# Designs tried in a protein design chat: VHH binders against a6qnr0. Part 42

Target 1, 346 residues: a6qnr0
Amino acid sequence: MRLVHLDLKGAPPKVCYLSEIFPLFRALGANGILIEYEDMFPYEGHLRLLRAKHAYSPSEIKEILHLATLNELEVIPLVQTFGHMEFVLKHEALAHLREVARFPNTLNPHKEESLALVTAMIDQVMELHPGARWFHVGCDEVYYLGEGETSRQWLQQEPNSKAKLCLSHMEAVASHMRARYPTTTPLMWDDMLRDIPEDQLSGSRVPQLVEPVLWDYGADLDLHGKALLVEKYRKSGFSWLWAASAFKGATGVNQSLTPIEHHLRNHLQWLQVAGSVPADTLRGIILTGWQRYDHFSVLCELLPVGIPSLAVCLQALLHGDFAENVKARVENFLGISSLEEMSFRR
Below, E stands for the ipSAE of ESMFold2; O stands for the ipSAE of OpenDDE; V2 stands for 0.75 times the mean of E and O plus 0.25 times the DockQ between their complexes.

## First folded at step 15 (VHH; framework vhh_7ubx_2)

Design p2 (at its last look DockQ between E and O 0.90; V2 from the best seeds 0.00; counts 0 for: pae E 6.1 > 2)
Fold by ESMFold2, look of step 15:
Structure p2 (fold): chain B 346 residues (1-346), chain A 121 residues (1-121)
Amino acid sequence: as target 1 above (346 residues)
Amino acid sequence: QVQLVESGGGLVQPGGSLRLSCAASGFTFSSWTMTWVRQAPGKGPEWIATIYSGGSTMYADSTKGRFTISRDNAKNTLYLQMTSLKPEDTALYYCARGYYRGSNTWPFDYRGPGTQVTVSS
């Protein structure tokens, strides 16, 4: 599976643009999309306060799903349920649900109302995504977890730990998904799981409930370290894993490479990781296209600017390398004479 | 065990007023967002108003300006003050704990048995 991540944060593409670009995604080798809504979903009822002014309407969501179906693109919705909750917790009405009162990024996992909130968000999104085979519940970069007043008190009691706190919330969200939507598998970003010992992971229910997404956007990956991490997750009981790369954004402070050169190397490195693990380990790779790092950040490059990089990255994944014949295919698809003149120059 | 009991419904002429109450027990009422939902015959549930634990409110467009949700945390009671009632407001009115999940599913983990409001000449 090769999924293109549509990060809608800050600037959702017009539906007519998606009608043009989805056929291109499929032609380039994608067979799915991961839609990260944030505040661009048409939440209703008392969750209406979460909607941005320019959020999609329900009819626009239905049209997007129809377009995806026409182009054989599987759709996975993404709704944050733990970290990256600023679009929710910035609102005074919901600020009592913050893990740390000062910071709006992380949901307080101790409050019964916290779970009620995020499961209601999931339920509204699932109403427009019936039959989704996967649903991504985020859970990345849960900053300051364990630092709230309730958490500090809870952590002082044996046998409580930050890992147990993290896993218990992940389990509660995933259990809701499994119970209400039994044919839908939750996905989670893996960063909060990486440092949890194998015995704690296997001792929780999380491995039986979710498929983790291992993300790393660097131009150089620690291939041995990734293989060890994959082995740890498999021994912990996770049945399937996913990889995530970046075709847009997330290049960091390393500027010795053009963005496309950076992203191409990231994808070639993930191909090497895939070759270093058992064949039935990775269900797919998500090519992430970050538009905004978090709710309060400035915009990164918009989707149209990232299309050449996406084409390069998808074709490299599809063909297993980026040799001259693959490069020529990309140049033909994009209608350009040379990728080096466009983006590979220093 | 969680219990919610609505009261105050009845027959009212168009243009009239009515005040609904919901007595809550079995949970920490002051810590929860509370909601009024109505269901007219042959229709699905319709969210009408929510009051958050901190006291801020939100209203459906159909009832904005005519209905007022409030709470008394000392009495564990939720209220809905309705004015300028119309025949289309005729429905069974429920109070509920928690968050609206959408129109195709009963939206809350707990609700009362409801109180009937009928607006007719």
Scores: ipSAE 0.195, ipTM 0.666, lowest interface PAE 6.1, mean pLDDT 87
Fold by OpenDDE, look of step 15:
Structure p2 (fold): chain B 346 residues (1-346), chain A 121 residues (1-121)
Amino acid sequence: as target 1 above (346 residues)
Amino acid sequence: QVQLVESGGGLVQPGGSLRLSCAASGFTFSSWTMTWVRQAPGKGPEWIATIYSGGSTMYADSTKGRFTISRDNAKNTLYLQMTSLKPEDTALYYCARGYYRGSNTWPFDYRGPGTQVTVSS
């Protein structure tokens, strides 16, 4: 599977634009979309406070999903449930659920209400995504985990650990989903899992509940390290893993232009990783297209600017390299005479 | 065991007022966001008002300005002061804990049995 990540933070595309690019996505080799909603989802009830002023309507969401279906693109919704909670926890009404009072990034995992909040968010999103086979629950960059007052006290008690704390919340969120949506598998960014020992991972229920997404956007991946990490996760009990590359929004917080060569290399490196691990280990790859590093950050390059990079990356993945014939195909798809003229460097 | 018990409902004339109460037990009431929901005959549950654990409030447009949600943490009690009642306010009123989860199912995990409010001349 090759999924294109649509990050709706800060600069959400219009539905009409999506209708134009979805066919291109499919033609380029994508067969899915990861949609990160953040404040662009039309949350209902008292959770409407989470909405951006220009959030999508339910009808717009339905239309987007319909368009995706028409173009044979499977949609995976993403809702942050642990880290990157700024769009939620910035609100005074919900600030009491912060791990650290002054930082809206991290949810307090000790509060039952925290779980209630994120599971409610998930439920609302799932309501508009019936039949979703996967649901990404985020859980990346939980920066302040363990630094809250309650966490500090809790961590002083044996055998408690930050890893245990992290896994417990992840497990709770995933368990909720598994119970309520038995046909939907939670996905989770893997960064918070990377340093957790195998025995602690395997000792938790997380490997049985979640498929981790191994993300790395570098042009020079530690191939051996990635292979070892894959092995660790497999040994820990994860049945399926995902990779996540980047086609935009990964080379600078305020980047205005997409360094295509960097992203091409990133994808080629992931191909090497895929080739170095057992078959059927990686279910798919998510081509991330970040629009903003966090809720309060400035914008990265816009989606239209990243389309050439996406084309290059998707076709490279599809063909296993970026030889001249692949380059020519990309140029044809994009309607350009030369990628080099677009500052493409090999 | 989480328990919520609503009271204070009844028959009232249009323009009248009622105060609903919800007695909570089985959990740390002060730590939870609480909500009033109503369900009219033949209609789905409708969110009315929420009071967060921190004391902030939020109201549905249909009830804003007429209803006031409040809480007494010392008494583990949630309140809904209703004023300027209209016939369309006729419904079974529920006290609920937590967050709205959507309309496909009951939108809250925990609620009371409800208290009937009937507004009629």
Scores: ipSAE 0.421, ipTM 0.775, lowest interface PAE 0.9, mean pLDDT 94
ESMFold2 (binder alone), look of step 15: mean pLDDT 82; pTM 0.819

Design p3 (at its last look DockQ between E and O 0.79; V2 from the best seeds 0.00; counts 0 for: pae E 3.1 > 2)
Fold by OpenDDE, look of step 15:
Structure p3 (fold): chain B 346 residues (1-346), chain A 121 residues (1-121)
Amino acid sequence: as target 1 above (346 residues)
Amino acid sequence: QVQLVESGGGLVQPGGSLRLSCAASGFTFSSWTMTWVRQAPGKGPEWIATIYSGGSTMYADSTKGRFTISRDNAKNTLYLQMTSLKPEDTALYYCARGYYRGSNDWPFDYRGPGTQVTVSS
């Protein structure tokens, strides 16, 4: 599977634009979309406070999903449930659920209400995504985990650890989903799992509940390290893993242009990783296209600017390299005479 | 066991007032966001008002300015003061714990049996 990540933070594309690019996505080799909604989802009830002023309407969401279906693109919704909670916890009404009072990034995992909040968010999103086979629950960059007052006290008790705390919340979120949506598998970014020992991972229920997404956007991946990490996760009990590359929004907080060569290299190296691990280990790859690094950050390069990079990356994945014939195909898809003229470096 | 029990409903004339109460037990009431929801005959559940654990409040547009949600944590009780009642306010009123989860199912994990409010001349 090759999924294109649509980050709707800050600069959400119009539905009409999506209708134009979805066919291109499919033609380029994508067969899915990861949609990160953040404040662009039309949350209902008292959770409407989570909406951006220009959030999508339910009808617009339905239309987007319909368009995806028409173009044979499977949609995976993403809702942050642990880290990157700024769009939620910035609100005074919900600030009491912060791990650290001064920082809206991290949810307090000790409060039952915290779980209730994020599971409600998940439920509302799932309501508009019936039949979703996967649901990404985020859980990346939980920066302040363990630094809250309750966490500090809790961590003083044996055998408690930050890893245990992290896994506990992840397990709770995933368990909710598994119980309520038995045909939907939760996905999680893997960064918070990377340093957790194998025995602690395997000792938790998380490996049986979720599929981790191994993300790395660098042009020079530690291939051996990635292979070892894959092995670790497999040994820990994860049945399927995902990779996540980047086609935009990963080379600078305020980047205006996409360094295509960087992203091409990133994808080619992920191909190498895939080739170095057992077959049927990686279910797919998510080509991330970040619009901004967090809720309060400035915008990265816009989606239209990243389309050439996406084309290059998708076709490279599809063909296993980026030889001249693949380059020519991309140029044809994009309707351009030369990628080099677009500052493409080889 | 989480329990919520609503009371205070009844028959009232248009323009009248009612105060609903919800007695909570089986959990740390003060730590939870609480919500009033109503369901009219033939309609789905409608969110009315929420009071967060921190004390802030939020109201549906349909009830804003007329209804007031409040809580007494010492008594483990949630309140809904209703004023300027209209016939369209006729419904079964529920006290619920937590957050609205959508309309596919009952939108809350825990609620009481409800208290009937009927506004009629």
Scores: ipSAE 0.558, ipTM 0.838, lowest interface PAE 0.7, mean pLDDT 95
Fold by ESMFold2, look of step 15:
Structure p3 (fold): chain B 346 residues (1-346), chain A 121 residues (1-121)
Amino acid sequence: as target 1 above (346 residues)
Amino acid sequence: QVQLVESGGGLVQPGGSLRLSCAASGFTFSSWTMTWVRQAPGKGPEWIATIYSGGSTMYADSTKGRFTISRDNAKNTLYLQMTSLKPEDTALYYCARGYYRGSNDWPFDYRGPGTQVTVSS
């Protein structure tokens, strides 16, 4: 599967624009969309404080999903449940749920109310995404985990560890998803799992509950290191893995234009990783298109600026290479005479 | 075990007032966000008001300015003061611990049995 990551942070595209580009995504070889809402979801009840001013309405969400269906694009919603919770924890009313009182990054995993909060967020999103086959619960870059007062006291007690703390929260969120939505599989970013030894991963329930998404946006991947990581996850009990690349963003906070050659190399590198692991290992690849690195950052380049890069990356994945015949196909799809002119504009 | 018991419902004329109470036991009441939800016949649950553990409040647009949520942590009691009542406020009112999950879902039995409010002449 090849999914385009639609990062809504800070700048949700108009629905009419999506009606124009979803057919393009499909024609270029995508068969899914990962939608990262953050505060652009129309949360209801007391969670309405999470909404941005320009959040989509429920009817707009239904139209987006209808457009995805018309274009044969599977939709996977993404809701953060551990790290990257600033849009939630910045609010005074919820600040007591922070891992570290001064920093709104990370949810306190020791509080029963923390789980009640994020599972309510999941349930509201699932109400508008009935029948979703996968649901991404985030869990990336859980900054300051273990540094809060409750965590420091808890970690002083044998046999407690930061890995155990991380896995226990991941397990709690994933267990809710599995129990409430038994046909939906949770996805999680893999970065918090990478340094956990195989015996601790396999000793937890997480491998039976989730499919991890291995992300790396570099132009030069450590191919051997990635193959070893894949093998560790398989031995730990994860049944399926996902890859994640980048077609825009992920190069700096002031990136104004997508460096097409960087992203193409990132995708060609992931193709080499895929070729070095068993064929039944990777479920798919998510082409990420970050608009913001975190809730308080300035915007990266907007989606329209990234379309040429996305086209290049999707076609390279579809055809297994980026030779002159594939380059010509991309130029034809985009209605342009030369991709090289676009790559020099940064 | 968590127990929530609502009281104070009844029949009231349009424009009238009513005060609902919710007695809480079996958990540390002062540490939890508390919520009022109502359900009219044939409709899904509707979030009304929330009071966070720190005392800040939030209200649904349909009841804002007419309803006031409060808590007394010493008595483990949640309140809903309702004024300017309308026929569309007729519903079974529930006290709940935690978070509204949407119109199709409810928290697992962490609500009371409800108290009926009927607004009619």
Scores: ipSAE 0.383, ipTM 0.764, lowest interface PAE 3.1, mean pLDDT 88
ESMFold2 (binder alone), look of step 15: mean pLDDT 81; pTM 0.820

Design p4 (at its last look DockQ between E and O 0.01; V2 from the best seeds 0.00; counts 0 for: pae O 10.5 > 2, placed apart)
Fold by OpenDDE, look of step 15:
Structure p4 (fold): chain B 346 residues (1-346), chain A 121 residues (1-121)
Amino acid sequence: as target 1 above (346 residues)
Amino acid sequence: QVQLVESGGGLVQPGGSLRLSCAASGFTFSSWSMTWVRQAPGKGPEWIATIYSGGSTMYADSTKGRFTISRDNAKNTLYLQMTSLKPEDTALYYCARGYYRGSNSWPFDYRGPGTQVTVSS
């Protein structure tokens, strides 16, 4: 699977624009979309405060999903449930659920209300995404985990650990989903798992509940390290893994142009990683297209600016390289005379 | 308590190289993105580079190709290899916890006291 990540933070595309680009995604080789909603989802009831002023309406969400279906793009929704909770925890009414009072990034995993909040978010999103085979629950960059007062006290007690705390919340979120939506598999970013020992991972239920997404956007991947990490996760009990590359939004917080060469290299190296691990290990790759680094960040390059990069990356993945014939195909798809003119080769 | 301590700064001639280090303590270093920021006299903070917990790196255009950010998680240390230094690189260099979030007065949660880099003939 090749999924295009749509980060709706800060600069959500209009539905009409999506109608134009979805066919292109499909033509370029994508067969899915990861939609990160953040404040763009039309949350209702007590969660209405999470909405941006210009959040999509339910009808717009339905239309987006319809368009995706028309273009044979499977949709995976993404809701942050642990880290990157700024759009939630910035609100005074929910600030008490912060791990650390000063920082809205991290949810307090000790509070029942925290779990209730994120599960309610998941439920509302699932309501508009019936039949979703996967649901991404985020859980990346949980920076302040363990630094809250309750966490500090808790961690003083044996055999408690930060890893245990992390896995506990992940397990709770995933368990909720598995119970309520048995045909939906939770996806989770892997960064918080990378340093957790194999025995602790295998000792938790997380490997049986979720499929981790291994993300790295660098132009020079540690291929051997990645292979070892894949092996570790498999040994820990994860049946399927995902990769995540980047086609935009990964090379500068306020970058206006996309370094296509960087992203091409990133994808080619992920292909190498895929080739170095068992074939039945990686289920797919998410081509991430970040619009901003967090809720409070400025915008990076816009989606239209990233389209050439996306084209290059998708076609590289599809063909296994980026030879001249592939380059020519991309140029044709984009209606341009030369990729080099678009800073293809820096 | 979170502590960041920069070192490696000094006086260098144009075209020279320096390697900055940042010793981190008081938090799980490997779980955090780390950033180098510099501030020249009379100027605001300038983002240089970020290395994510996952190892991905990003650079400002002003330093791209000349500077390399890296980390050793086993040593809880962040590095900045600087090459082809220019007089305009003269600044106080800060190690910061987290990633750069945009143009603000202080776009990071914690930083060290800084290490001075002076590029002069």
Scores: ipSAE 0.006, ipTM 0.255, lowest interface PAE 10.5, mean pLDDT 92
Fold by ESMFold2, look of step 15:
Structure p4 (fold): chain B 346 residues (1-346), chain A 121 residues (1-121)
Amino acid sequence: as target 1 above (346 residues)
Amino acid sequence: QVQLVESGGGLVQPGGSLRLSCAASGFTFSSWSMTWVRQAPGKGPEWIATIYSGGSTMYADSTKGRFTISRDNAKNTLYLQMTSLKPEDTALYYCARGYYRGSNSWPFDYRGPGTQVTVSS
């Protein structure tokens, strides 16, 4: 599967624009989209405080899903449930749920109300996504986990560790998904799992509950390290894994490549990783298109600016390289005269 | 064992008032946001009001400023003061711990038996 990540943070596209671009995604080789809502979802009830002023309406969400169906794009919704909770925890009414009182990024996993909150958010999103086969619950970059007052006291008890704390929250969220939506598989970003030893992963229930998404947006991947990580996850009991690349944003400090050159190389590197693992390992790849890295960051380049990069990256994945016939196909679809002028300039 | 028990419902004429109560036990009441939800026959649940653990409140538009949620942490009790009642307020009213899960779902992990409010002429 090849999913395009629609990051709605800060600059949600109009529905009419999506009606134009979804056919292009499909024509370029995508067969799904990952929708990251943040505060653009029309939360209701007392969760209305989570809505941005210009969040989509329920009717607009239904139209977006209809457009995805018309273009044979499977939809996976993404709702953060652990880290990246600033859009939630910035609110004074909910600030008591922070892991560390002065930092609004991470949910306190010790409070029963924390789980009640994020599972309610999941349930509201699932109302508009009935039949979703996958649901991404985030869980990336859980900064300051273990540093809150309750966590510090809990960690003083010999068998407890930050890994156990992390896994227990992931398990609680995933268990809710499995119990309430038994045909829906939770996805999680893998960064908080990478340094957890195999015996602790396999000793938890997380591998039986979720499929991790291994993300790395660099132009040079540690191919050997990725292969070892894939093997660790498979030995730990994860049945399927996902890859995640970037087609916009996330270029880092490497100024020797244009953004498109950077992203193309990122995707070619992920193709090498895919070729080095068993065929029944990766469910798919998510091409991420970051608008904002977190709630308080400045905007990255907007989606329309990233379309040439997306086209290059999708076609490279579909055809296994970026040869002249693939280049011509992208140029025809985009109506541009030369990708070389856009892709490889320094 | 978490328990929530609603009371105070009944039959009332349009324009009347009722005060609903919810007795809570089995958990640290003061640490939780508490919510009233109602369900009319054949309809999905409707969020009415929430009072957060810090005391701030939020109300559904359907109350039109007619309902007031409050809590007494010393008595582990949640209240809903209803005034200017209308026939469309007829429903089974539930209190709940935590957050509203959506219009097609029961609102929370914990639900009492509810208390019936009937507004008829």
Scores: ipSAE 0.271, ipTM 0.709, lowest interface PAE 4.0, mean pLDDT 87
ESMFold2 (binder alone), look of step 15: mean pLDDT 82; pTM 0.825

Design p5 (at its last look DockQ between E and O 0.81; V2 from the best seeds 0.00; counts 0 for: pae E 3.4 > 2)
Fold by ESMFold2, look of step 15:
Structure p5 (fold): chain B 346 residues (1-346), chain A 121 residues (1-121)
Amino acid sequence: as target 1 above (346 residues)
Amino acid sequence: QVQLVESGGGLVQPGGSLRLSCAASGFTFSSWTMTWVRQAPGKGPEWIATIYSGGSTMYADSTKGRFTISRDNAKNTLYLQMTSLKPEDTALYYCARGYYRGKNDWPFDYRGPGTQVTVSS
């Protein structure tokens, strides 16, 4: 599967724009979208404090999902449940649920109320996504985990560790999903799992509950290291894995490539990783298009600016390379005379 | 086990007042968000009011200005003071722990058996 990541953080596209670009995504070779809502979801009840002023309405969400169906794009919703929860924990009413009292990024995994909160958020999103085959629960970049007062006390007790703390929360969230939505499979970003030893991963229930999404947005991937990581996850009991690349944003500061050259190389590198792992290992790849890295960050480039890069990256994945004939197809499709003048020299 | 028991319902005339109580046990009441939900005959559950553990409150539009949620942590008791009652307030009123999960199932983790409020002339 080839999914386009639709990052709604900070600047949700108008529905009329989505009606234009969903057919384009499909024509370029995508067959799904990953929708990252953050505060653009119309949370209800006392959770309405979570939604932004300009969040989509329920009817707008239903229209977006209808447009995805019309264009044969499978939809995977993403709701953060561990890190990246500033949009939730910035509110004084919920600040008691922070891992570290002064920092609103990470949910306190020790509180029963924390799980009740994030499972309610999942349940509200699932009301609008009732047939979802996958649901991404985030769990990336859980900053300051283990540094809160409760965590420090808990970690003093053998055999407790930060890895055990992390896996315990992941297991709790994934178990809720499996029990309540048995046909829906949770996805998680893999970064918090990468350094956990195989025996500790396999000793937890997480591998039986989730499919991890291995993300790396670099132009030069450690291909051998990625293959070893894939093998570690498979030996740990994860049955399926996902890759995640970037078509927009996430280029870093010290690079000699133009942004589109960077992203194209990132995708070609992931193709090499895919060729070096067993068949039936990867479910698909998510082409990420970061609009805002976290709730308090400035906006990255807006989605329309990234469309040429997306086209290049999708076509490279679809055809297995980016030779001159594929480049010409992209130029003709987008109505531009030269990708070099626009994409590779910029 | 978590237990919530509502009381204080009854028959009241339009424009009247009632005070509902909810006795809580089996969990640390003072550290939890608590909520009132009502369900009229033939209708789904409706969120009415929430009081967070820190004391802040939030009200549904239908009851704002007429209902007041409060808590007494020393007595492990949640209250709903209702005034200016209307016939459309007739419902079974539930005390609930946790967060609103949506319209398509029971919207909270735990609830009591409810207390009936009937507003009629």
Scores: ipSAE 0.388, ipTM 0.777, lowest interface PAE 3.4, mean pLDDT 88
Fold by OpenDDE, look of step 15:
Structure p5 (fold): chain B 346 residues (1-346), chain A 121 residues (1-121)
Amino acid sequence: as target 1 above (346 residues)
Amino acid sequence: QVQLVESGGGLVQPGGSLRLSCAASGFTFSSWTMTWVRQAPGKGPEWIATIYSGGSTMYADSTKGRFTISRDNAKNTLYLQMTSLKPEDTALYYCARGYYRGKNDWPFDYRGPGTQVTVSS
């Protein structure tokens, strides 16, 4: 599977624009979309406070999903449930659920209400995604985990650890989903798992509950390290893994132009990783297109600016390289005479 | 076990007032956000009001200005003061722990049996 990540933070595309680019996504080789809603989801009830002023309406969400279906793009919704909780925890009404009072990034995993909040968010999103086979629950860059007062006290007790704390919350979120939506598999960014020992991973229920997404956006991956990490996760009990590359929004917090060569290299490197691990290990790859690094950050390059990069990356993945014939195909898809004129290899 | 028991419902004329109560037990009430939801015959659940664990409140547009949600943590009790009641307020009113999960779901499946409010002339 090749999924295009739509990050709706800050600069969400109009539905009409999506109708134009979805066919292109499919033509370029994508067969899915990861939609990160953040404040663009039309949360109901008291969770309406999570909405941006220009959040999508339920009808717009339905239309987006319909368009995706028309273009044979499977949709995976993403809701942050641990880290990157700024759009949630910035609200005074929910600030008491912060791990660290002054930082809205991290949810306090010790509070039952924290779990209640994120599971409610998940449920509302799932209500508009009834047939979703996967659901991404985020859990990346949980920066302040263990630094809250309750966590500090808790961590002083044996056998408690930050890893245990992390896994506990992940397990709780995933367990909720598995119980509530037995046909939906939760996905989770893997960064918080990378340094957790194999025995602790395998000792938790997380490997049986989630499929981790191994993300790395570098132009020069540690191929051997990635292979070892894949093996570690497999040994820990994860049945399926995902990869995540980047086609934009990964090379500068306020970058305005996409370095296509960098992203091409990133994808070619992931192809090498895929070739070095068992064929039935990686279920797919998510081509991430970040719009901004976090809720309070400035915008990265806009989606239209990243389309050439996406085309290059998708076609490289599809064909296994970026030879001249593939380059020509991309140029044709984009309706341009030369990628070099677009600073392709700058 | 978590228990919620609503009371205070009844028959009232339009323009009348009622005060609903919800007795909570089986959990640390003060640590939880609480919500009132109602369901009219033939309709889905409707979120009415929420009071967060910190004490802040939020109301549905349909009830804002007429209803007031409050809590007494010492008594483990949630309240809903209803004023200027209308026939369209007729419904079974539920007290629920936690957050509204959508039209088809009840928060944590922890709600009371409900108390009937009927507004009729």
Scores: ipSAE 0.764, ipTM 0.900, lowest interface PAE 0.6, mean pLDDT 95
ESMFold2 (binder alone), look of step 15: mean pLDDT 82; pTM 0.823

